VHH binders against EKC/KEOPS complex subunit cgi121 (cgi121). Designs and how they scored, part 174

Target 1, 174 residues: EKC/KEOPS complex subunit cgi121 (cgi121), of Schizosaccharomyces pombe (q9p7j3)
Amino acid sequence: MILPLFPETQVHVFVYENVSNCAAIHEQLISQNPIYDYAFLDAATILYKKQVYSAIIRALEDRRDEQMKTKTIHSEVILSLSPKTEISSAFRQFSMTKKSKNIVVVKIDSKLTEEEEFERLDKLVEGNRVEFSDEELQKLIDFKVLKKNYKLDPSTLENPLASILSSIALRGYS
Short names: E, the ipSAE of ESMFold2; O, the ipSAE of OpenDDE; V2, 0.75 times the mean of E and O plus 0.25 times the DockQ between their complexes.

## First folded at step 18 (VHH)

Design qo23 (from m140 with T52A H105E; framework vhh_6qgx_2; at its last look DockQ between E and O 0.98; V2 from the best seeds 0.84)
Fold by OpenDDE, look of step 18:
Structure qo23 (fold): chain B 174 residues (1-174), chain A 123 residues (1-123)
Amino acid sequence: as target 1 above (174 residues)
Amino acid sequence: QVQLVESGGGLVQAGGSLRLSCAASGFTFSDHAMAWFRRAPGKEREFVAAIAYTGSYTFYTDSVKGRFTISRDHAKNTVSLQMNSLRPEDTAVYYCAATYAWDYENERAYEYWGQGTRVTVSA
């Protein structure tokens, strides 16, 4: 897909459930294998599409403004999901772990169609692709993790989207 | 309390060797990548080497490749840097650092730092 604010940047987002090889994927990530040049997120930490898009947009803005805090745009996406400024913390909070079962995969600057990218990614991920939708994400979310990551309380938990987006947008401004 | 304590620094002649060690405590060592950075006089801190949390993958800045070896001991919660064929330009304070991320060359990625150990290589 194309984001309105970044028409020259093609972005793809995929959701996989019941992934059996997250440990293997994680191994490739820690080895910095360029074939795995994606943002691999733990789906347990993602509740909304807009959460992901907001992080992507922020990462792209950071890149545009030459203000990236991380080496890669995908790492920047991970950082951008976090209300914290610490990169290590953001990875701990949102990145796929070797124990993850469900993941959200983000590709930025794709040269492929969504289908082509899927075919490529499908060779790397052993799981079931599901729709990238709020409905599907809601099935995969761990609310305990979500609450912890964004410090949600009962007052914000009823409609956490605003709080999440604010946390993403205002990171570093508090 | 998180602690990273470096040791092994000192004065050595060019061509000599040193082995730095860093003892980690207060955090889950096995989940963190460990790295060595260094700050030479009048220069910014720079990445030297990193080792992934599994110990299976190591990364080096170009100038130390073939001369330095990073390793870790999970049982002892230590990371080491074997420095061979030392050069005067290796003179620096060497810092041990830990990160959960895999942005290894990025100083900002590291959440824990040691106080450093001084390495001086004479010509």
Scores: ipSAE 0.872, ipTM 0.929, lowest interface PAE 0.5, mean pLDDT 95
Fold by ESMFold2, look of step 18:
Structure qo23 (fold): chain B 174 residues (1-174), chain A 123 residues (1-123)
Amino acid sequence: as target 1 above (174 residues)
Amino acid sequence: QVQLVESGGGLVQAGGSLRLSCAASGFTFSDHAMAWFRRAPGKEREFVAAIAYTGSYTFYTDSVKGRFTISRDHAKNTVSLQMNSLRPEDTAVYYCAATYAWDYENERAYEYWGQGTRVTVSA
């Protein structure tokens, strides 16, 4: 997939439910195994496709402008989901953990088609791929976590998209 | 209150050894990666070594690989840096740091910092 603002950057996003090997994947991430160079996000923190795309766009804008705070574009996506600027906190709140059950996986700068990337990723993740859609994401979200991560109050919780996107866009200014 | 307290710094001759220790409190030590950074007078702080929260993976800057060994002790909430074959260029203030992330070489990833311990290596 090609985002309109970054036409030369191929991005793929996958969603898996009922993942049985998050602990093994997490081990590979902390060892810095290059085969696992993806952004692995806990799906309990993701409600909308636009939430993920906005974080990807923010990460790519920061790379373009030489303003990245993290070592890789994939770690920058994790940071970009956060309304705060602290890298350690963003990882704590949004990254897949060894206890995660459902995940969103982002690959930026892919040289593969979506199906080729899926074939590679499917060898790494033991779970069921579902569509990357708002409908499927809504089934996997934890609204308590979402409210906490984005400081949502009752007036925004029914339809929190604008508040979440503003938090991502305004990171570093709030 | 989070504290990282370094100790073990001092004056040592080139070729000698020194062991730094860092005592951690006020946060969950067992879910944080730990690292050592160093700053020579007038220079930028640079990455030296890191250890994953499990203790199973270690990372070193090239100039210290084979000479320095990072380790951690979960029971004591400490991280240590064994420094062997010391050189005058290793002279610096050494800082202990902690992060939940696995962006180990990146100073910006670290949320907690010690005040540093000075290591001086004489010819």
Scores: ipSAE 0.722, ipTM 0.886, lowest interface PAE 1.2, mean pLDDT 92
ESMFold2 (binder alone), look of step 18: mean pLDDT 88; pTM 0.899

Design qo24 (from m140 with S30E S56K; framework vhh_6qgx_2; at its last look DockQ between E and O 0.95; V2 from the best seeds 0.81)
Fold by OpenDDE, look of step 18:
Structure qo24 (fold): chain B 174 residues (1-174), chain A 123 residues (1-123)
Amino acid sequence: as target 1 above (174 residues)
Amino acid sequence: QVQLVESGGGLVQAGGSLRLSCAASGFTFEDHAMAWFRRAPGKEREFVAAITYTGKYTFYTDSVKGRFTISRDHAKNTVSLQMNSLRPEDTAVYYCAATYAWDYHNERAYEYWGQGTRVTVSA
């Protein structure tokens, strides 16, 4: 897909459930295998499509403004999900781990169609692709993790979207 | 309390060897990649070497490849840097660092740092 604010940048987002090889993927990531040039997120930490898109946009803005804090745009997406400015913390909060079961995979600067990218990614991920939708994400979310990551309280928990988006947008502006 | 304590620095002649050690405590050592950075006089801190949390993969800056070896011991919660064929340009304060991320070359990715140990290589 194309984001309106970044028409020259093609972005794809995929959701996988019941992934059996997250440990193997994680090993490839920590080895910095370029074939795994994606942002691999733990789906347990993602509640909304807009959360993902907001992080993507933030990362793209950082890149545009030459203000990236990480080496890669995909790592910047992970950082952008976090209300914290620390990269290590953001990875701890949002990145896929070897124990993850459900994941959200983001590809930025794709040269392929969504279907072509899926075919490529499907060779790396052993799981079931589900729709990238709020409905599907809601099935995968761990609210305890969500509450912790964004410091949600009872007043914001009923509709946490605004708080999440604000946290993403205002990261580093505290 | 998180602590990274470096040791093993000192004065050595060019061509000599040193082994730096870093003792880690206060965090889950086995979940973190470990790295060595260095700051030479008048220069910015730079990446030297990193080792993944399992110890399976290592990364080096080009100038130390073939001369330096990073290793870790999970039983002792230590990371080491064997430095061989030392050169005057290796003179620096060497810092041990830990990260949960895999942006190993990025100083900003590391959340824990030691106080550093000075290495001086004379010509």
Scores: ipSAE 0.817, ipTM 0.896, lowest interface PAE 0.6, mean pLDDT 95
Fold by ESMFold2, look of step 18:
Formats: C-alpha cells, sequence, structure tokens
Structure qo24 (fold): chain B 174 residues (1-174), chain A 123 residues (1-123)
C-alpha cells in the first residue's frame, strides 16, 4: 500500500501466527543477512493496525527530515514504536525474539506487489499467515506487555489507542 | 550496577601485539552483543569490532580486518580484542560497549559503556 504523504513508498505488512522458526529468523537478523531486511516485530506488542502505521509514518518522516537514528528504515520502525529514544531498549521491547510465537513483518520501499512480497517472505517464515487486522491482532496481543511498554494506567486503558499514538508521535520530548 | 571494565592497554611498538579485555557485570551478558570502539586524540569515537550475543558472528571496521580478533567468554562474562600488527594509527582509547540491538556500527545503539583503556603505538 501507499501512504498519502509518501506516494512513492510502497509498504507491505504481514502477520503470522504460530511461527515455528523464530530462532532461525533471529539468527539471520543478528548476522546481518540482507535477505531478511524487514522489520520483524513481536505480535505480543501490537494491538492495532494504526500502531504499526504510526510507527511507519514516524520512521518515514524522520528519514525525510534526515533525523533517523538507526541504520535502516526497518530498524527505525522498531525504534519508532517506542515512547523512548533508546535504541537497545526499543529492540528489546518490540522486536521479534528467538522465543516469539507470533510476528508482524513490515517491508518498506518494496519493489514487489503484495503477492510477490508474500511469496518471498513465506519462504523465510514457517507459520500461518493471518490478515493484518485489528481482529487478528487482538488475538495475539499480550496486554501485560502492552501496559508495560506504554505505561498504561486505568484511565489510559479506557482509550489505549490515543495514548499509544501520542507516545509514538511525541517521542523525544516526554 | 552495570559495569564494563577494560584492561590490557599500554605502550607498544609498531608491529607488536596487545590483548584487551573487558569484564562485564550487572546485566544479562548472554543477551547482548559486545563491541569495541576507539577514540584517537582529536578524533570522534569510531567502531572497531563487534561480536553477536551467540559469539557466532563478528564484524570489523575495514582498517582492522585481518589484524584484530574479537572474542567472548560467556563463562567469565568477558569480551576480548586481540590486536596484532599494530600501527601508529591504532593509537586511541579503546572502549567496551554492549547492546541488545544488531545495529553494530552505530554508537547510539549501545546502552552500556566502559571507561576505556589507552593504547599507544609508537613508530
Amino acid sequence: as target 1 above (174 residues)
Amino acid sequence: QVQLVESGGGLVQAGGSLRLSCAASGFTFEDHAMAWFRRAPGKEREFVAAITYTGKYTFYTDSVKGRFTISRDHAKNTVSLQMNSLRPEDTAVYYCAATYAWDYHNERAYEYWGQGTRVTVSA
């Protein structure tokens, strides 16, 4: 898909459940294998489509403005999910780990159709693709992790989306 | 309290060798990539070498490839830098650092830092 403010930038987002090879994927990420140039996120940290799109938009805005803090646009998405500016902590909080079971995968600057990108990604991920939707994400979230990552309290839990999106947008001045 | 303590620096003649060591404590060493950075007099701190948390993969800046070897010992919570064929341009303060991320060349990715150990290489 194309985001309105970034008309030349094609983005694809995929969700997989019951992934059996996260340890192998993680090995490829830490070894810097360019075939794995995606943002691999732990689905336990993602409740909304808008959470992911807001992080993508923030990463793209920072790239446009020459304010990126990380090496790649995909690592910048991981940082952009965090309410804090500390790169190591953002990776710990949001990235897929060797023990993850469900993942959200983001490809930015894709030169492939969604179907073509899926065919490539499906060779890398051993799991069941589900739709990228709030309904599917709600089945995969860990609310304990979400509350910790975004410091949600009872008043915030009534409308967690707004609090989460504000954290992403206001990072650096909290 | 997190501690990274470097040792093994000193004065050496060009062509010589040194082995730096970094003792780590106060964090989960087994989950972190480890790196060495260096700062030459009057210059910015620069990446030297990194090793993945598993120890399986290493990364080096081009000027040290084939001369320097990074290694880690999970039993002793140490990371080492074997520096061979030393040159005057290797003169610097060497810093040990740790990150959970895999953006290894990026100084900003590292959450823990040592105080540094001085290496002086004379012509």
Scores: ipSAE 0.719, ipTM 0.881, lowest interface PAE 1.2, mean pLDDT 92
ESMFold2 (binder alone), look of step 18: mean pLDDT 88; pTM 0.903

Design qo25 (from m140 with T52A S56H; framework vhh_6qgx_2; at its last look DockQ between E and O 0.95; V2 from the best seeds 0.84)
Fold by OpenDDE, look of step 18:
Structure qo25 (fold): chain B 174 residues (1-174), chain A 123 residues (1-123)
Amino acid sequence: as target 1 above (174 residues)
Amino acid sequence: QVQLVESGGGLVQAGGSLRLSCAASGFTFSDHAMAWFRRAPGKEREFVAAIAYTGHYTFYTDSVKGRFTISRDHAKNTVSLQMNSLRPEDTAVYYCAATYAWDYHNERAYEYWGQGTRVTVSA
């Protein structure tokens, strides 16, 4: 897909459930294998499509403004999901771990169609692709983790989207 | 309380060797990548070496490749830097650092830092 504010940047987002090889993927990430040049997110931490898109947009804006805090656009996406400014904390909060079962995979600057990218990614991920939708994400979310990551309270938990988006947008602004 | 305590620094002649050690406590050592950074006089801190949390993957800045070796001991919660064939340009304060991320070359990725140990290489 193409984001309106970034027409020259193609973005693809995929959701996988029941992934059996997250540990293997994680090994590739920690080894910095360029074949795995994606943002691999723990689906347990993602509730909305807009949450992911907001993080992507934030990362792209940071890149545009030469304000990236991380080395890669994909790591910047992970950072952008977090209300915290610490990269290590953001990874702890949102990145896929070796124990993850469900994941959201983001590709920035793709040169492939969505189908082509899927075929490529399907060789790396051993799981079931599901629709990238709020409905599917809601089935995979861990609300305890979500509440912790964004410090949601009873007043915001009923409709946490605004709080999540604000946290993403205002990261670093206190 | 998180602590990273470096040791092993000192004065050595060019061509000599030193082994730095960093003792970690107060966090889950086995979940973190460990790294060494250094700050030379009048220069910015720079990446030297990193080792992934499993210990299976290591990364080095170009200038130390073949001369320095980073390793870790999970049983002792320590990370070490074996420095061989030392050069005057290796003179710096060496810092131990820890990160949960895999952005190893990025100083900003590291959430825990030691106080540093001074290495001086004379000509």
Scores: ipSAE 0.850, ipTM 0.917, lowest interface PAE 0.6, mean pLDDT 95
Fold by ESMFold2, look of step 18:
Structure qo25 (fold): chain B 174 residues (1-174), chain A 123 residues (1-123)
Amino acid sequence: as target 1 above (174 residues)
Amino acid sequence: QVQLVESGGGLVQAGGSLRLSCAASGFTFSDHAMAWFRRAPGKEREFVAAIAYTGHYTFYTDSVKGRFTISRDHAKNTVSLQMNSLRPEDTAVYYCAATYAWDYHNERAYEYWGQGTRVTVSA
């Protein structure tokens, strides 16, 4: 897809459930293997499509404004999901780990169609692709993790979208 | 309380060798990447070397490749930097650092820092 504010930037987002090889993927990430140049997120931390798009937009805005804190746009997406500015904490909270079971995968600056990117990614991920939709994400979320990551109380956890999006948009302005 | 304590710094003549050690406590060493940074007199702190949490992948700034070796010992919670063929340009305070992230060259990625150990390489 193409985001209206970034017309030259092709973005793809995929969701996989029941991934059996997260440990192998994680090994490739820590080795800096360029074939794995994606943002691999733990789906247990993602409740909404808009959560992911807001992080992507924030990362792209920071790149445009030369304010990125991380070395790649994909690592910047991981940071941008966090309400805090600490890179190490953001990775701990949102990135796929070797024990993850469900993942959200983001590719920014893709030169491929969605179908072509899927074909490449499907060779790397041993799991079942599901739709990138709020319906599917809601099945994979861990609300205890969500509450902790965004410091939600029972009333905001009832409808947490605005609180989450403001955390992403306003990070660093407190 | 998190602590990173460097040791092994000192005065050495050019061409010599020195081994730095960093003892880690107060955090889960086994899930953190470890790195060495250095600050030369009058300069900004710069990346020297990093090692992934597994110990299987190492990364070096170009000026030290072939001369420096980073290693880690998960049983002792230590990271080491073997520095061979030392040059006066290697004179600096060397800092040990830790991160959960794999953005290894990025000083901003590191959440824990030691106080540093001074290395002086005489001509």
Scores: ipSAE 0.750, ipTM 0.894, lowest interface PAE 1.1, mean pLDDT 92
ESMFold2 (binder alone), look of step 18: mean pLDDT 88; pTM 0.899

Design qo28 (from m140 with H105Y Y112H; framework vhh_6qgx_2; at its last look DockQ between E and O 0.97; V2 from the best seeds 0.85)
Fold by OpenDDE, look of step 18:
Structure qo28 (fold): chain B 174 residues (1-174), chain A 123 residues (1-123)
Amino acid sequence: as target 1 above (174 residues)
Amino acid sequence: QVQLVESGGGLVQAGGSLRLSCAASGFTFSDHAMAWFRRAPGKEREFVAAITYTGSYTFYTDSVKGRFTISRDHAKNTVSLQMNSLRPEDTAVYYCAATYAWDYYNERAYEHWGQGTRVTVSA
């Protein structure tokens, strides 16, 4: 897909459930294998498409403005999901772990079509692809984790989108 | 309370060796990648070496490759830096650091830091 604000940057987002090889993927990530040049997110931490897009946009803006805090655009996406400025914390909060079962995978600067990228990624991920939609994400979310990550309270928990987006947008401005 | 305590620094002749050690406490050591950074006089802090949380992979800045070796002991919660063939340009304060992330070369990625140990290499 193409984001309106970044027409020259192709972005793909995939959701996998029941992933059996997250530990193996994680090993590749920590080894910095370039084949795994994606943002691998724990789906338990993602509730909305707009949450992911907001993080992507912020990461792209940071890159555009030469204000990236991390080495790669994908790590910047992970950072951008967090209301905290600490990179280590952001990874702890949102990145896929060895114990993850469901994941959201983001690819920035793809040179492939969505289908081609899926075929490539499908060789790396052993799980079931599901639609990237709020409906599917809502099935995978851990609300305890969500509440913790964004410090949601009873007043915001009923409709947390605004709070989540504000947290992402205003990171570092509190 | 998080603590990273470096030791092993000192004065050494060029071509000599030192072994730095860092003792970690107050956080889940086994979940964190560990690294060594250094700050030479009049210079910015720079990455030296990192080791993944399992110890399976190591990373080095180019100038120390083949001379320095990073290792970790999970039983003791320690990370070490064996420095061989030391050069005057290796003179610096060496810092131990910990991160949950895998952005290893990035100083900003590290959430815990030691106070540093001074290494001086004479010509």
Scores: ipSAE 0.889, ipTM 0.935, lowest interface PAE 0.5, mean pLDDT 96
Fold by ESMFold2, look of step 18:
Structure qo28 (fold): chain B 174 residues (1-174), chain A 123 residues (1-123)
Amino acid sequence: as target 1 above (174 residues)
Amino acid sequence: QVQLVESGGGLVQAGGSLRLSCAASGFTFSDHAMAWFRRAPGKEREFVAAITYTGSYTFYTDSVKGRFTISRDHAKNTVSLQMNSLRPEDTAVYYCAATYAWDYYNERAYEHWGQGTRVTVSA
């Protein structure tokens, strides 16, 4: 897909459930293998499509404005999900770990169609692709983790989306 | 309380060797990458070396590659930097640091820092 503000930038988002090789993928990430240049997110931390798109937009805005804090646009997506500016904490809170079971995978600056990118990614991930949709994400979320990551209280539980999106957009201002 | 304590710094002649050690406590050492940074007189702090949380991969700045070796010991919760063939330009305060992230060259990625140990290499 192409976001209206970034017409030259193709983005793909994939969701996998029941992933059996997160430990192997994580090893490739820590070794800096360029074949694995995606943002691998723990799906337990993602409730909405808009949560992911907002983080992508924030990362792209920071790149455009020469304000990126991390090495790659994909690591910047991980940071951008966080309400805080601390890179280590953002990775701990949102990145896929060796113990993850379900993941959301983001590719920015893709030169491929969605199906072509999927074919490459499917060689790397041993799991079942599901639709990137709010319905599927809600099956994979851990609400305890979500509440902790975004400091949600009972008053925000009926409308957590607005609180989450505000946290992403306003990071560094509060 | 999180603590990183460096030791092993001192005065050495050019061509000599030193081994720095960093003892870690107050956090989960086994899930953190560890790094050494240094600050030379009149310069900004710069990356020296990093080692992944597994110990399987190491990364070095170009000026120390082949001369310095980073290692870690999970049983002792320590990270070490063996510094060989030392040069006057290696004179700096050396800092131990820890991160959960894999953005190893980036000082901003490190959440825990030691107080530093001074290394002076005389001509």
Scores: ipSAE 0.723, ipTM 0.883, lowest interface PAE 1.2, mean pLDDT 92
ESMFold2 (binder alone), look of step 18: mean pLDDT 89; pTM 0.910

Design qo31 (from m140 with T52A H105Q; framework vhh_6qgx_2; at its last look DockQ between E and O 0.92; V2 from the best seeds 0.82)
Fold by OpenDDE, look of step 18:
Structure qo31 (fold): chain B 174 residues (1-174), chain A 123 residues (1-123)
Amino acid sequence: as target 1 above (174 residues)
Amino acid sequence: QVQLVESGGGLVQAGGSLRLSCAASGFTFSDHAMAWFRRAPGKEREFVAAIAYTGSYTFYTDSVKGRFTISRDHAKNTVSLQMNSLRPEDTAVYYCAATYAWDYQNERAYEYWGQGTRVTVSA
């Protein structure tokens, strides 16, 4: 897909459930294998599409403004999901782990169609692709993790989207 | 309390060797990648070497490749840097650092730092 604010940047987002090889994927990530040049997120930490898009947009803005804090745009996406400024913390909070079962995969600057990218990614991920939708994400979310990551309380938990987006947008401004 | 304590620095002649060690405590060592950075006089801190949390993957800045070896001991919660064929340009304060991320070359990725150990290589 194309984001309105970044028409020259093609972005793809995929959701996989019941992934059996997250440990293997994680191994590739820690080895910095360029074939795995994606943002691999733990789906347990993602509740909304807009959460992902907001992080993507922020990462792209950071890149545009030459203000990236991480080396890669995909790492920047991970950082952008976090209300914290610390990269290590953001990875701990949102990145796929070797124990993850469900993941959200983000590709930025794709040269492929969504289908082509899927075919490529499908060779790397052993799981079931599901729709990238709030409905599907809601099935995969761990609310305990979500609450912890964004410090949600009972008052904000009723409509956590606003709080999440604010946390993403205002990171570093508090 | 998180602690990274470096040791092994000192004065050595060019062509000599040193082995730096860093003892880690206060965090889950096995979940973190460990790295060595260095700051030479009048220069910015720079990445030297990193080792992934499993110990299976190592990364080096180009100038130290073939000369330096990073390793870790999970049982002892230590990371080491074997420095061979030392050069005057290797003179620096060497810092041990830890990160949960895999942005290894990025100083900003590291959440824990040691106080550093000085390495001086004379010509």
Scores: ipSAE 0.852, ipTM 0.918, lowest interface PAE 0.6, mean pLDDT 95
Fold by ESMFold2, look of step 18:
Structure qo31 (fold): chain B 174 residues (1-174), chain A 123 residues (1-123)
Amino acid sequence: as target 1 above (174 residues)
Amino acid sequence: QVQLVESGGGLVQAGGSLRLSCAASGFTFSDHAMAWFRRAPGKEREFVAAIAYTGSYTFYTDSVKGRFTISRDHAKNTVSLQMNSLRPEDTAVYYCAATYAWDYQNERAYEYWGQGTRVTVSA
């Protein structure tokens, strides 16, 4: 996909359910293996496509403006999902862990088609690919986690989209 | 209360050795990467060494490779820095730090910091 404000930046997003090797992937992340340079997100924290795209846009804006806080654009996506500016907390809240079951995987600056990137990623992830859609994401979300991450009260949890997107857009201004 | 308490600093002759220790409490030590940073007089704080939460991966700034060794003890919730072949330019306050992230060399990634222990290396 091409975002209108970033016409030369190719982005792919994949969703996997029933992933059996999150512990092995996590080992590769902590060893800093460059083959695993993706944003690996816990799907239990993602309810909407717009949540992911808003974080991608925020990360790309910060890169454009030379205001990135993290060393890679993919780590910046993880930070950008958070309503806070603290990197360690954002990773704890949104990144895939060794105990995760379902994941959302983001690739920014891809030089490959979606199908080619999928073939590469499918060698790394042992799970079942599903569509990146609100319908599939809603099956994988943990609302208890979502409420905690964005500090949603019960009434906000009924229609949390605006609150979540505001948190992403306004991070650092409140 | 989260605490990181460094110890083992002091005055040492060039070519000598020191072992720094950092005792951690108030957070889940086994889920955090640990690092040492240092601040020399008049300079910005810089990365020295890090160790992944498992203990299996270590990272060092170039100027200390082969001289410094980072290690961790999960049973005692401590991280250590063995510093050998010390040079006057290693003179600094050394800080222990912790992060859940794997952006190890990035000071901004660290959520918990000790108060530091002073190391002075005399010519």
Scores: ipSAE 0.727, ipTM 0.881, lowest interface PAE 1.1, mean pLDDT 92
ESMFold2 (binder alone), look of step 18: mean pLDDT 87; pTM 0.896

